# VH-VL binders against q8ixk2r445to577: the designs that were tried, part 117

Target 1, 133 residues: q8ixk2r445to577
Amino acid sequence: FFGMLQNKGLTDYCFDYNPPDENQIVGHQVILYLCHGMGQNQFFEYTSQKEIRYNTHQPEGCIAVEAGMDTLIMHLCEETAPENQKFILQEDGSLFHEQSKKCVQAARKESSDSFVPLLRDCTNSDHQKWFFK
Key: E = the ipSAE of ESMFold2; O = the ipSAE of OpenDDE; V2 = 0.75 times the mean of E and O plus 0.25 times the DockQ between their complexes.

## First folded at step 7 (VH-VL)

Design gg73 (framework fv_recaticimab; at its last look DockQ between E and O 0.87; V2 from the best seeds 0.00; counts 0 for: pae E 4.7 > 2)
Fold by ESMFold2, look of step 8:
Structure gg73 (fold): chain C 133 residues (1-133), chain A 119 residues (1-119), chain B 112 residues (1-112)
Amino acid sequence: as target 1 above (133 residues)
Amino acid sequence: QVQLVQSGAEVKKPGASVKVSCKASGYTFTDYFMHWVRQAPGQGLEWMGYINPDTGYTKYHQNFKDRVTMTRDTSISTAYMELSRLRSDDTAVYYCARFKRGYSWFDPWGQGTTVTVSS
Amino acid sequence: DIVMSQSPSSLSASVGDRVTITCKSSQSLLYTSNQKDYLAWYQQKPGKSPKLLIYWASTRESGVPDRFSGSGSGTDFTLTISSLQPEDFATYYCQQYFSYPTFGQGTKLEIK
């Protein structure tokens, strides 16, 4: 799959990556933003290695979760996908992070009007359902 | 055997355009990015940009973005780079080079296409 | 852009000599998550395209002779040729791939 990764419950919001320096993509948080499809911020690829790649940049970025954290952070992709970069996009639309055994949920950032994808205990919520456009 | 074979040398006048082809063989064309790098006579290597052959997405270095167009034809495993409004300082050897996804150096490179811009 | 600076710009040496070429980047190329330096070295002979010698700063590409070695980390890197052969007279480039690729200016290695 390649395109915009959209949330079912938080209508018209997509994964978005907008690092402070577009030439230095490592270590910043993935956010949710209104889907627009312009520029390079909202295009991701889901690979056969179960990666979510930010591939409008070279080298490519891969979404990761560091141990003990619930935020989705940009890492560089590697030849063999590290375990913390593996996500299962299930048939029901849930996005399961294998290493942490949690699901990606659209969440409102505390004391903010901003939204982010966070790891949470898996539920049947539409805020944990994702699809590519 | 992974191979990149480029089109032949070109001689152009200032203001014209040139389109260089790069035919890939020995691998799945759409699985790797294709980059273009040029080298003026006696000078170093200058990165120009890339194309993702699977999606057609392109990214150009800011020095070229107004004059370069990179395209591909997946049915013949061929990438193209077109540079317009040529100037004499565009005289260079133009290379295509394959970039492995997720981490990369360039391997292989095409043999190079010499473009000469003279009045 | 990450600026790559090579030294020297040119070097004269004889067959059998040991030579050292340095490369300095404007930013660290070390990715701490995997402990790899995103630095490659290329050899280019006149009229030919560049040939990969070394990646990850110190890993030799298949078929590259043992006399070529890479070292360094972070911002400072070195290519060493332990005993020059006639086929080693060429121009050498470092390249970073931590961000969009940039190259050093090149080091021309000539026979004395």
Scores: ipSAE 0.235, ipTM 0.750, lowest interface PAE 4.7, mean pLDDT 89
Fold by OpenDDE, look of step 8:
Structure gg73 (fold): chain C 133 residues (1-133), chain A 119 residues (1-119), chain B 112 residues (1-112)
Amino acid sequence: as target 1 above (133 residues)
Amino acid sequence: QVQLVQSGAEVKKPGASVKVSCKASGYTFTDYFMHWVRQAPGQGLEWMGYINPDTGYTKYHQNFKDRVTMTRDTSISTAYMELSRLRSDDTAVYYCARFKRGYSWFDPWGQGTTVTVSS
Amino acid sequence: DIVMSQSPSSLSASVGDRVTITCKSSQSLLYTSNQKDYLAWYQQKPGKSPKLLIYWASTRESGVPDRFSGSGSGTDFTLTISSLQPEDFATYYCQQYFSYPTFGQGTKLEIK
């Protein structure tokens, strides 16, 4: 699966990554932004290694969750996907992070009008449902 | 065996376009990014851009962004690089090169295609 | 772009000599998560395509003689040929792949 990764509950919002420096793409937070389908910022791939790849960059980035965090951060992909980069995109649209055993939820960023994907306890909320478009 | 076989030498006039092909074999064409690198006579290596054969997504170096078009035909595992509005300083050997997914070192390289631009 | 500064641009040596080529990057090529340096070395002979020698700064590609070695980390890297052989006279390039690829300007190794 590849393309825009769109949220069901937060209508018209997609995964978005726009690093300030293309020569240093790691360490920044993945956000949600209105789906526009333009450029490289909203194009992702879900791979057989259970990675969500930012594959519009070389080297490719992979979304990761660091210990103690509930946000999604960009790392570089590795030959063998590390545990903190493994997600299960389930048939019902839920995006499950194996290591934390939590689901990715579209949420409002604190003290902001912006939105971000956050790890939360898994529910049946449409804000935890995702699909590629 | 993994191989990249490129099209033959080209001679073009200034202002013309050239399209170089790169046929891949020995591996799944869509599983690897295809990059293009050129080398002017007696000069170093210059990265031009890449294409994701699976999605068709391309990234071009700014120096070529307005003149280069990279495409692919997955049915025959072939990548193409077209350079338009040719000028004399475009005279070079053009290489296609495979990149391992997630990492960007070149292996293997095509044999190169010599493009000569002269009046 | 990450700038790769390679030195020397050219050098002459004899068979059996120890040869050292240096490559400096404008920023660190070390990825802290896996502690790998995103740096490769290539050999190119006249009229031929470049050939991969080293990746991850120090890992030798299969089939590459053990007289070739890569070392360094961060921003400073070195390719060493411990005992030069006749077939080693060529041009050598470093290349970073921490970001979009860039090459050093090359080092032409000629016979003295």
Scores: ipSAE 0.849, ipTM 0.937, lowest interface PAE 0.6, mean pLDDT 95
Fold by ESMFold2-Fast, scan of step 7:
Structure gg73 (fold): chain C 133 residues (1-133), chain A 119 residues (1-119), chain B 112 residues (1-112)
Amino acid sequence: as target 1 above (133 residues)
Amino acid sequence: QVQLVQSGAEVKKPGASVKVSCKASGYTFTDYFMHWVRQAPGQGLEWMGYINPDTGYTKYHQNFKDRVTMTRDTSISTAYMELSRLRSDDTAVYYCARFKRGYSWFDPWGQGTTVTVSS
Amino acid sequence: DIVMSQSPSSLSASVGDRVTITCKSSQSLLYTSNQKDYLAWYQQKPGKSPKLLIYWASTRESGVPDRFSGSGSGTDFTLTISSLQPEDFATYYCQQYFSYPTFGQGTKLEIK
């Protein structure tokens, strides 16, 4: 699977990586933004190691969740994916983060100013259902 | 060079429909959404909607949803915007515009098509 | 819709003047995660289509003279022309792309 990772509930929004500094591709939060269909900063690959890879920049980034956090952060990919970078894309569209036992949900941060993917307890909400376009 | 060339001016009666074309050149037509923005005489810019030329998916602003249809013909790299049930307050210059990098800032814009609706 | 408001609606100035145009949004245009403001500025001359000047609130488009600069964050933004040239007399529009696009009503820059 590869492409733009779109939310079923927040239907116009896709995973988007737009870091503050275009020369520093790792260490910042993944956001949700209006799907544009062009790939680029919204192009991700789901790998056989259960990684969500960001292929737009070199070196490649992999989405991770740091211990105790609920935000998705871009890290450097490793030859063998660490547990914090493993997500199970289930048949119902849920993205299950194995290490935390939580699901990725389209949500607003505590402030209502922007949409981001966050780890939440798993539900049948369409805001937790994702698909590649 | 990237260019958007629009069809010529139209004069229509209230209740009629108008279909404006926008021909793209200098880039891969299916790689960028095409947006439509209008401007009434002496007024500001008003976003109407977009079409994804690859899939044909459209998104319309609520104010136009019941009257606008956006289509494309990939064989000739042309997008179309049809507005039906025209009113005098639809008199405006209609622009097509491409977003630049997948965000909705626009570059380039078409030259504009003047649509006049009068009895 | 996010409402964009510009002030002033018109401004008279002379060549060589420093000109500032302000733009206010009804909600924050800042993505806190990336510290980017989803705001652009355009220049429009009579009978012509708008021309992109600034994106990300402060990034100047290639080919745009360095006398144009954008600043501000969140809900309050400013376009500055540091030394006005004859070709700069035009109408200027701000536009948010935090959500589906909306534009300010425009600021007409006129010769004094």
Scores: ipSAE 0.558, ipTM 0.858, lowest interface PAE 2.0, mean pLDDT 89
ESMFold2 (binder alone), look of step 8: mean pLDDT 91; pTM 0.903

Design gg74 (framework fv_recaticimab)
Fold by ESMFold2-Fast, scan of step 7:
Structure gg74 (fold): chain C 133 residues (1-133), chain A 119 residues (1-119), chain B 112 residues (1-112)
Amino acid sequence: as target 1 above (133 residues)
Amino acid sequence: QVQLVQSGAEVKKPGASVKVSCKASGYTFTDYFMHWVRQAPGQGLEWMGYINPDTGYTKYHQNFKDRVTMTRDTSISTAYMELSRLRSDDTAVYYCARYTRGLSYFDYWGQGTTVTVSS
Amino acid sequence: DIVMSQSPSSLSASVGDRVTITCKSSQSLLYTSNQKDYLAWYQQKPGKSPKLLIYWASTRESGVPDRFSGSGSGTDFTLTISSLQPEDFATYYCQQYFSYPTFGQGTKLEIK
């Protein structure tokens, strides 16, 4: 699957990678921003290794879960995908993070009005349902 | 040099439709979203919506969703905004404006098209 | 919609004056994950289209004179003109792009 990873519940929002420094592609959090359909910072690939790749930059980035946190951050992709970079895109649209046993949810970041993808206990909420567009 | 050139002033009766054009030059038309913003006489700026010229995807503000249609023609680098069922309070200057990457701040603006709605 | 409020609605000033205009948002415009404030400032002269002055709250657009500066974060923002010139008499608008765009009501800067 390729495209903009859009939320079913927060219908206008997509995965977005807009780091503070465009020359430092890794180590920053993935956000949710208004879907624009122009690819670039919102264009992701879901791979057979269960990675969510950001291939707009070389070397390619892979979304990972920050140690001890619920946030999704950009790491460099590895030869063999580590457990913290594996997400199962299920038939119902949920993104299940195998290592933590949690699902990716469109959420408002604590102490902020900004929207981000966060790991939360799995529910059937539309805010946990994602599709490529 | 980037230019956005809009069609001329229009006078319409209530209930009619108006279609404003915005011709882009000096850049790759499909690389930048085209937004539409209006300004009633003596009032502030009001965002109406945008079109992605590459895909044709549109997003409209709730206040305009049932009356506005935004389109484009990539062969002539022109965007269009059509507003139907005009009311007297639609009297305004209508601007096209651009920016890239889905960000809704505007680096270049058209000169504006005055639309007057009166009986 | 995110509500943007500007103050003052108008002010009178003389060439050479330092002028400050404030803008408040009904919610934070800061994405803490990228540390960016999604706020812009525009200048509009009578009969003309708006002109971008500042984006990301404090980044000056290319070609905009150094006398224009933006500051603030979250909900409170300021546009400063350090030494007012004759061509600066205009209406100024703040605009958020944290969500779909909304503008402040404008501040009219008039010659004293």
Scores: ipSAE 0.247, ipTM 0.789, lowest interface PAE 3.9, mean pLDDT 89

Design gg75 (framework fv_recaticimab)
Fold by ESMFold2-Fast, scan of step 7:
Structure gg75 (fold): chain C 133 residues (1-133), chain A 119 residues (1-119), chain B 112 residues (1-112)
Amino acid sequence: as target 1 above (133 residues)
Amino acid sequence: QVQLVQSGAEVKKPGASVKVSCKASGYTFTDYFMHWVRQAPGQGLEWMGYINPDTGYTKYHQNFKDRVTMTRDTSISTAYMELSRLRSDDTAVYYCARWHKGYSPFDYWGQGTTVTVSS
Amino acid sequence: DIVMSQSPSSLSASVGDRVTITCKSSQSLLYTSNQKDYLAWYQQKPGKSPKLLIYWASTRESGVPDRFSGSGSGTDFTLTISSLQPEDFATYYCQQYFSYPTFGQGTKLEIK
């Protein structure tokens, strides 16, 4: 699978990676932004190792969640995907983060009107359902 | 070079429908979203919605969702906006505009189509 | 919808003047994660379509003269024209693209 990773509940929002500093491509949070259909900062690849890869900038990044955190951040990819970089895309569209046993949900930050993907307890909400477009 | 060319002015009676076209050239039509924005006489700009020309997916502003239909024809690189059940307060210049660099700033606009609704 | 408010509604100035137009949003337009403000400025001359001047609050569009500059962050933004030229007399609009687009009501820049 590859393409724009779009949310079923927030139907117009896609995974988006647009770091503030081009010299530090990794270590920043993934956001949700209006889907534009042009790839680039919204183009992701779902791999056989259950990674969500970002290849628009070099070096290639892989989405990860640090222990105890709920935000998705860009890490360097490894030859063998570590547990914190593994997401299981289920048939119902749920994106399950194996290490934390939580699901990726489209959410708004408490202090901000920004939309971001966050780890939350798994529910059958459309805000937790994703598909490649 | 990029151009968005819209259809000509229309005069309609209340209750009628109007369909405005926007023909794109100078770029790959399916690579950019097409938005529609209107401007009533002497007033500001009001966003109506957009279409993804590649997929046909549309999103309409709540104020228009019951009366607007946006479509496209990729074979002629043309987007359409149809507004039904026209009221006198729909009198405006209607613009098509493309999505800038994959984000929402509008880098190219059509020349506008004047729609006058009067009895 | 995010509400955009511009001030002043109209402004009279002379060629060579420095002009400042302000724009306020009802909520922050800053994505903290990428530190970008989703704010654009447009120029509209009578009978013409709007023309993009600035995006990301402070980035000039290609071909836009350097006398145009944008500044601000979060909820408060400013468009500055440092040395007015005759062709700059127009209406200026701010627009947010943090969510579905909304525009300010416009500021008409007139010859004094």
Scores: ipSAE 0.102, ipTM 0.730, lowest interface PAE 5.3, mean pLDDT 88

Design gg76 (framework fv_recaticimab)
Fold by ESMFold2-Fast, scan of step 7:
Structure gg76 (fold): chain C 133 residues (1-133), chain A 119 residues (1-119), chain B 112 residues (1-112)
Amino acid sequence: as target 1 above (133 residues)
Amino acid sequence: QVQLVQSGAEVKKPGASVKVSCKASGYTFTDYFMHWVRQAPGQGLEWMGYINPDTGYTKYHQNFKDRVTMTRDTSISTAYMELSRLRSDDTAVYYCARFKHYGSGFDPWGQGTTVTVSS
Amino acid sequence: DIVMSQSPSSLSASVGDRVTITCKSSQSLLYTSNQKDYLAWYQQKPGKSPKLLIYWASTRESGVPDRFSGSGSGTDFTLTISSLQPEDFATYYCQQYFSYPTFGQGTKLEIK
């Protein structure tokens, strides 16, 4: 799949990667932002290695969750996907992170209206359902 | 080069509907969300909603969602905003505006369409 | 909705003056994950559409003169015009795009 990764419950919001410095694309948190239909910062590829790739930049970035954390951050892609970069996109729209056994959920940052994808215990919530658009 | 050109002024009676067009040129129409913003005489700017021209998906502000319909025709790169059950306080200039790349504000804006609702 | 409040509602100034316009949001416009403030400033002349001046609180749009500058973060933002020119007499609006767009009520800049 390739396109905007949109949330079912937070219907106007898509995965978005807009780092502070365009020359340093790794190490920053993936956010959720209003879907604007423009590629570049909102276009991702889901690969056969179960990666979510940020493929509008060279070198390509891959979404990862570091051990003990619940935030999604951008890492460099590797020839063989490491465990922290593997997500299973299920038919029901759940995005399951294999290493942590948790699901990606659209969530509000504490005390603000900013939204981010976070790892949470898996539920049947629409905020844990994702699709490519 | 990049432009949004809107339809001409309209005068309507209360209870009627109005449909404003916005024709895009100089860029790929389906690549950017199109927003609608209105401005009553001597007042500030009020966001009404947007359309994704690629998919046809729309989002309307709560104040308008029972009266507004946004559509597009990709074959002629044109977006439309129809407002029904017009009231005198709907008298305003209606603008279409492109949401700029990287979520960086609105650019360009259409020239505006004056809608006057009077008996 | 996020409420945007501008001050003053109007001000009178002369060519060559330095002017400042303030904008306050009812909640923070800073995405802490990317350290960007989702705030824009527009200029509108009578009978014309708004023109984008500044985005990300402090980044000037291409073609906008450097006498226009934006500053601030979180909930408090300022637009500064360092040396007014005759073409700068207009109404100025701040706008948040942290959520669905909302605008300040505008500041009318008038000739003394």
Scores: ipSAE 0.019, ipTM 0.653, lowest interface PAE 7.3, mean pLDDT 86

Design gg77 (framework fv_recaticimab)
Fold by ESMFold2-Fast, scan of step 7:
Structure gg77 (fold): chain C 133 residues (1-133), chain A 119 residues (1-119), chain B 112 residues (1-112)
Amino acid sequence: as target 1 above (133 residues)
Amino acid sequence: QVQLVQSGAEVKKPGASVKVSCKASGYTFTDYFMHWVRQAPGQGLEWMGYINPDTGYTKYHQNFKDRVTMTRDTSISTAYMELSRLRSDDTAVYYCARYRKGLTWFDPWGQGTTVTVSS
Amino acid sequence: DIVMSQSPSSLSASVGDRVTITCKSSQSLLYTSNQKDYLAWYQQKPGKSPKLLIYWASTRESGVPDRFSGSGSGTDFTLTISSLQPEDFATYYCQQYFSYPTFGQGTKLEIK
């Protein structure tokens, strides 16, 4: 699967990653932004290693969740995906983070009108359902 | 040539509903959001909400949530904005405006539809 | 909501004058990830729809005369019209698109 990773509940929002320096893609939080249909900062690939990879033509970035955190952060991809970079895209559209046993949910960022993907207890909410477009 | 053409002026009584259309041409209708902005006589611009023509999803400004409905018909590249339970202070020019998916600016704007609410 | 404040509310100037209109945002409009300011300027002539002049705070829309320029970053933005022309009589609005859109209250420019 590849394309723009869109939320079923926040139907106009897609995974988005736009680092301040294209050569330094690591360490920033993945956000949700209005889907623009152009790929680029919203283009992701779901791999056979259960990774969510960012922009296959740039230095390879992989979405990770650091221990004790609930935010999705961009890390460097490894040849063998570490556990903190593994997400199971289930048939119902949920993204299950194996290491934490939590699901990715579209949520409002604290103190902001911005939206971000966060780890939350798994529910059957449409805010936890994702699909590639 | 990209253009948005709106329906003609309307005169309504308080309590009635008005439905304004906005026909798009010259681009792929589903690639851009359609926003609605109104302007009361002598006043500034007030954002009402938008529709994603691709999905049909809508977001309305809090001030309009209980009275506005935005829809679209992709077969004729037309967006609609219906405002119900009209009051005299709903007298305004109503504009549709194109907005690229992803946060951008408005371009183009429709020519505007004057709605007058009077007894 | 991000609040946009414009000043002045109105001004009168002579043809050939340099005019400056200011727009202030309650929050920074600079997105550090792409180094862009999410701010646009529109011109509205009486009885007409608004027309885009400037986007990304300083990029001039195609067909807009070069006497129009935008500057500023973060929370403070300026629209400058060098050497005013009679056709520049209009109301000018700033608009943020860092979140769902909000507009300044407008600056009415009278020339002559």
Scores: ipSAE 0.006, ipTM 0.537, lowest interface PAE 12.9, mean pLDDT 85

Design gg78 (framework fv_recaticimab)
Fold by ESMFold2-Fast, scan of step 7:
Structure gg78 (fold): chain C 133 residues (1-133), chain A 120 residues (1-120), chain B 112 residues (1-112)
Amino acid sequence: as target 1 above (133 residues)
Amino acid sequence: QVQLVQSGAEVKKPGASVKVSCKASGYTFTDYFMHWVRQAPGQGLEWMGYINPDTGYTKYHQNFKDRVTMTRDTSISTAYMELSRLRSDDTAVYYCARFNTHGRVPLDYWGQGTTVTVSS
Amino acid sequence: DIVMSQSPSSLSASVGDRVTITCKSSQSLLYTSNQKDYLAWYQQKPGKSPKLLIYWASTRESGVPDRFSGSGSGTDFTLTISSLQPEDFATYYCQQYFSYPTFGQGTKLEIK
């Protein structure tokens, strides 16, 4: 699967990665932003290793969750995907992070914040359901 | 050449409906959201809502959601904004504008505007 | 809604003057992840549609003269015209696109 990774509950919002420097693609948080439909910084690939790859720039980035954190951060892809970079896209649209036993949810920490993808306890919420467009 | 061409001026009575069209050319119609913004005489710009031309999904500002309907026809690259139960304070110029948040720029191309006058 | 406030509401100036228009948001427009401020500036002349001048708070749109510059971050932003020309007398609007769009009330730039 590849394309724009869109949220079922927040139907206008897609996974988005827009690093400040195109030569430094790692270390920043993945956000949710209005889907623009042009691919580019919203184009992701779901791989057979259960990775969510960002391949707009070389080297390729892979979405990861650092130990004890709930945010999705861009890391460099590895020859063998580490557990913190593995997400299981389930039949109901849930995106399950196996290492933490949590699901990716469109959420915000404070009411004035933007929605971002965060790890949360798995529920049946449409905010935890994703699909490639 | 990107162009947004809107329908002509309308004069309506209170309680009527008006439907404004916005025909896009010079780009892939389904790649950019289409926003609608109005401006009452001597006033500032007021955002009304948008449509995603690819999916047909709409988002309306709370002030308009009970009276506005936004649609599109992809076969002719045209977006529509219909406002019902018109009041005299709906007298304004109505604009369509193209929006792409990360691929290009915010509201980078605007239609010429459609003047809607509501009077008895 | 994110509330946008502009000052002044009107400004009188002469050709050749340096003018500054300010815009304040009710909350930060900065994504700390990418260090980008989701703010744009538009110019509107009487009887015409608005024209995009600046996006990402400081990036000039193609074809916009270099006398126009944007600055600021977070909640406080400015639009500067370094040497005012006759064609610059217009109303200027700031707009946030951090969430659903909202505009400032506008600043009318008038000839002295």
Scores: ipSAE 0.049, ipTM 0.690, lowest interface PAE 6.1, mean pLDDT 87

Design gg79 (framework fv_recaticimab)
Fold by ESMFold2-Fast, scan of step 7:
Structure gg79 (fold): chain C 133 residues (1-133), chain A 119 residues (1-119), chain B 112 residues (1-112)
Amino acid sequence: as target 1 above (133 residues)
Amino acid sequence: QVQLVQSGAEVKKPGASVKVSCKASGYTFTDYFMHWVRQAPGQGLEWMGYINPDTGYTKYHQNFKDRVTMTRDTSISTAYMELSRLRSDDTAVYYCARYKHGLSWFDPWGQGTTVTVSS
Amino acid sequence: DIVMSQSPSSLSASVGDRVTITCKSSQSLLYTSNQKDYLAWYQQKPGKSPKLLIYWASTRESGVPDRFSGSGSGTDFTLTISSLQPEDFATYYCQQYFSYPTFGQGTKLEIK
């Protein structure tokens, strides 16, 4: 699977990577932004190693969640995916983060009107359902 | 070098349709979205929608969704915007514009096409 | 739609003046995750298409004179022209791209 990773509940929003410093790709948060269909900063690939890979830039980035955190951060991809970079994309569209045992949810940050993907307890909410477009 | 050239001025009667063209040059036509923005006389700018020239995917503003159709012809690097069932308040300058980063900012803009709707 | 309000609607100024134009959004344009404000500023001269001046609220487009600066965050934004020049008399528009694009109603800058 590859393409724009769109939310079923927040229907106009896609995974988006637009870091504050374009010269430093690693270490910044993944956001949700209006799906533009252009690929580029919204183009992701789900790999056989259960990575969500950002293929637009070199070196390639892989989405990760660090221990104790709930935000999705861009890391460098490894030859063998570490546990914090593994997401199980289930048939119902849920995106399960194996290491934390939580699901990726489209959410509004507490102090902002901005939307971001966050780890939350797994529910059957459409805000936890994702698909490639 | 990068240039957007639009078709000439149009005068239409109420109820008619108008189709404006926008020819791109100096860049790879399929690599950038083409947006359409209009400006009524003495008024501000109003976004109408966009087309992805590579896929043909379109997104229209709710105000225009029932009357606007955006298309493209990749063989001549040209985008089109057709507005149907014209009313007097559709009198405006219509611009095509390229977006640098998806739904971001407009650069460059076409020179504009004046559409006058009068009885 | 996110509503963009500009003030003033028009102002008169003299060459050499410091001019301030404000833009207010009906909701925050800041993504706290990337610390970017999704706002741009344009200049439009009579009979011409708009020209990009500023993006990301404060980043000046290549070729734009440094007397133009953008500031602000969240809901309140400012475009400043230090030491106004004759070629700066135009209408200025802010535009949000936090959601589908909307523009302010414009500020017409006229010679005094």
Scores: ipSAE 0.325, ipTM 0.800, lowest interface PAE 3.3, mean pLDDT 88

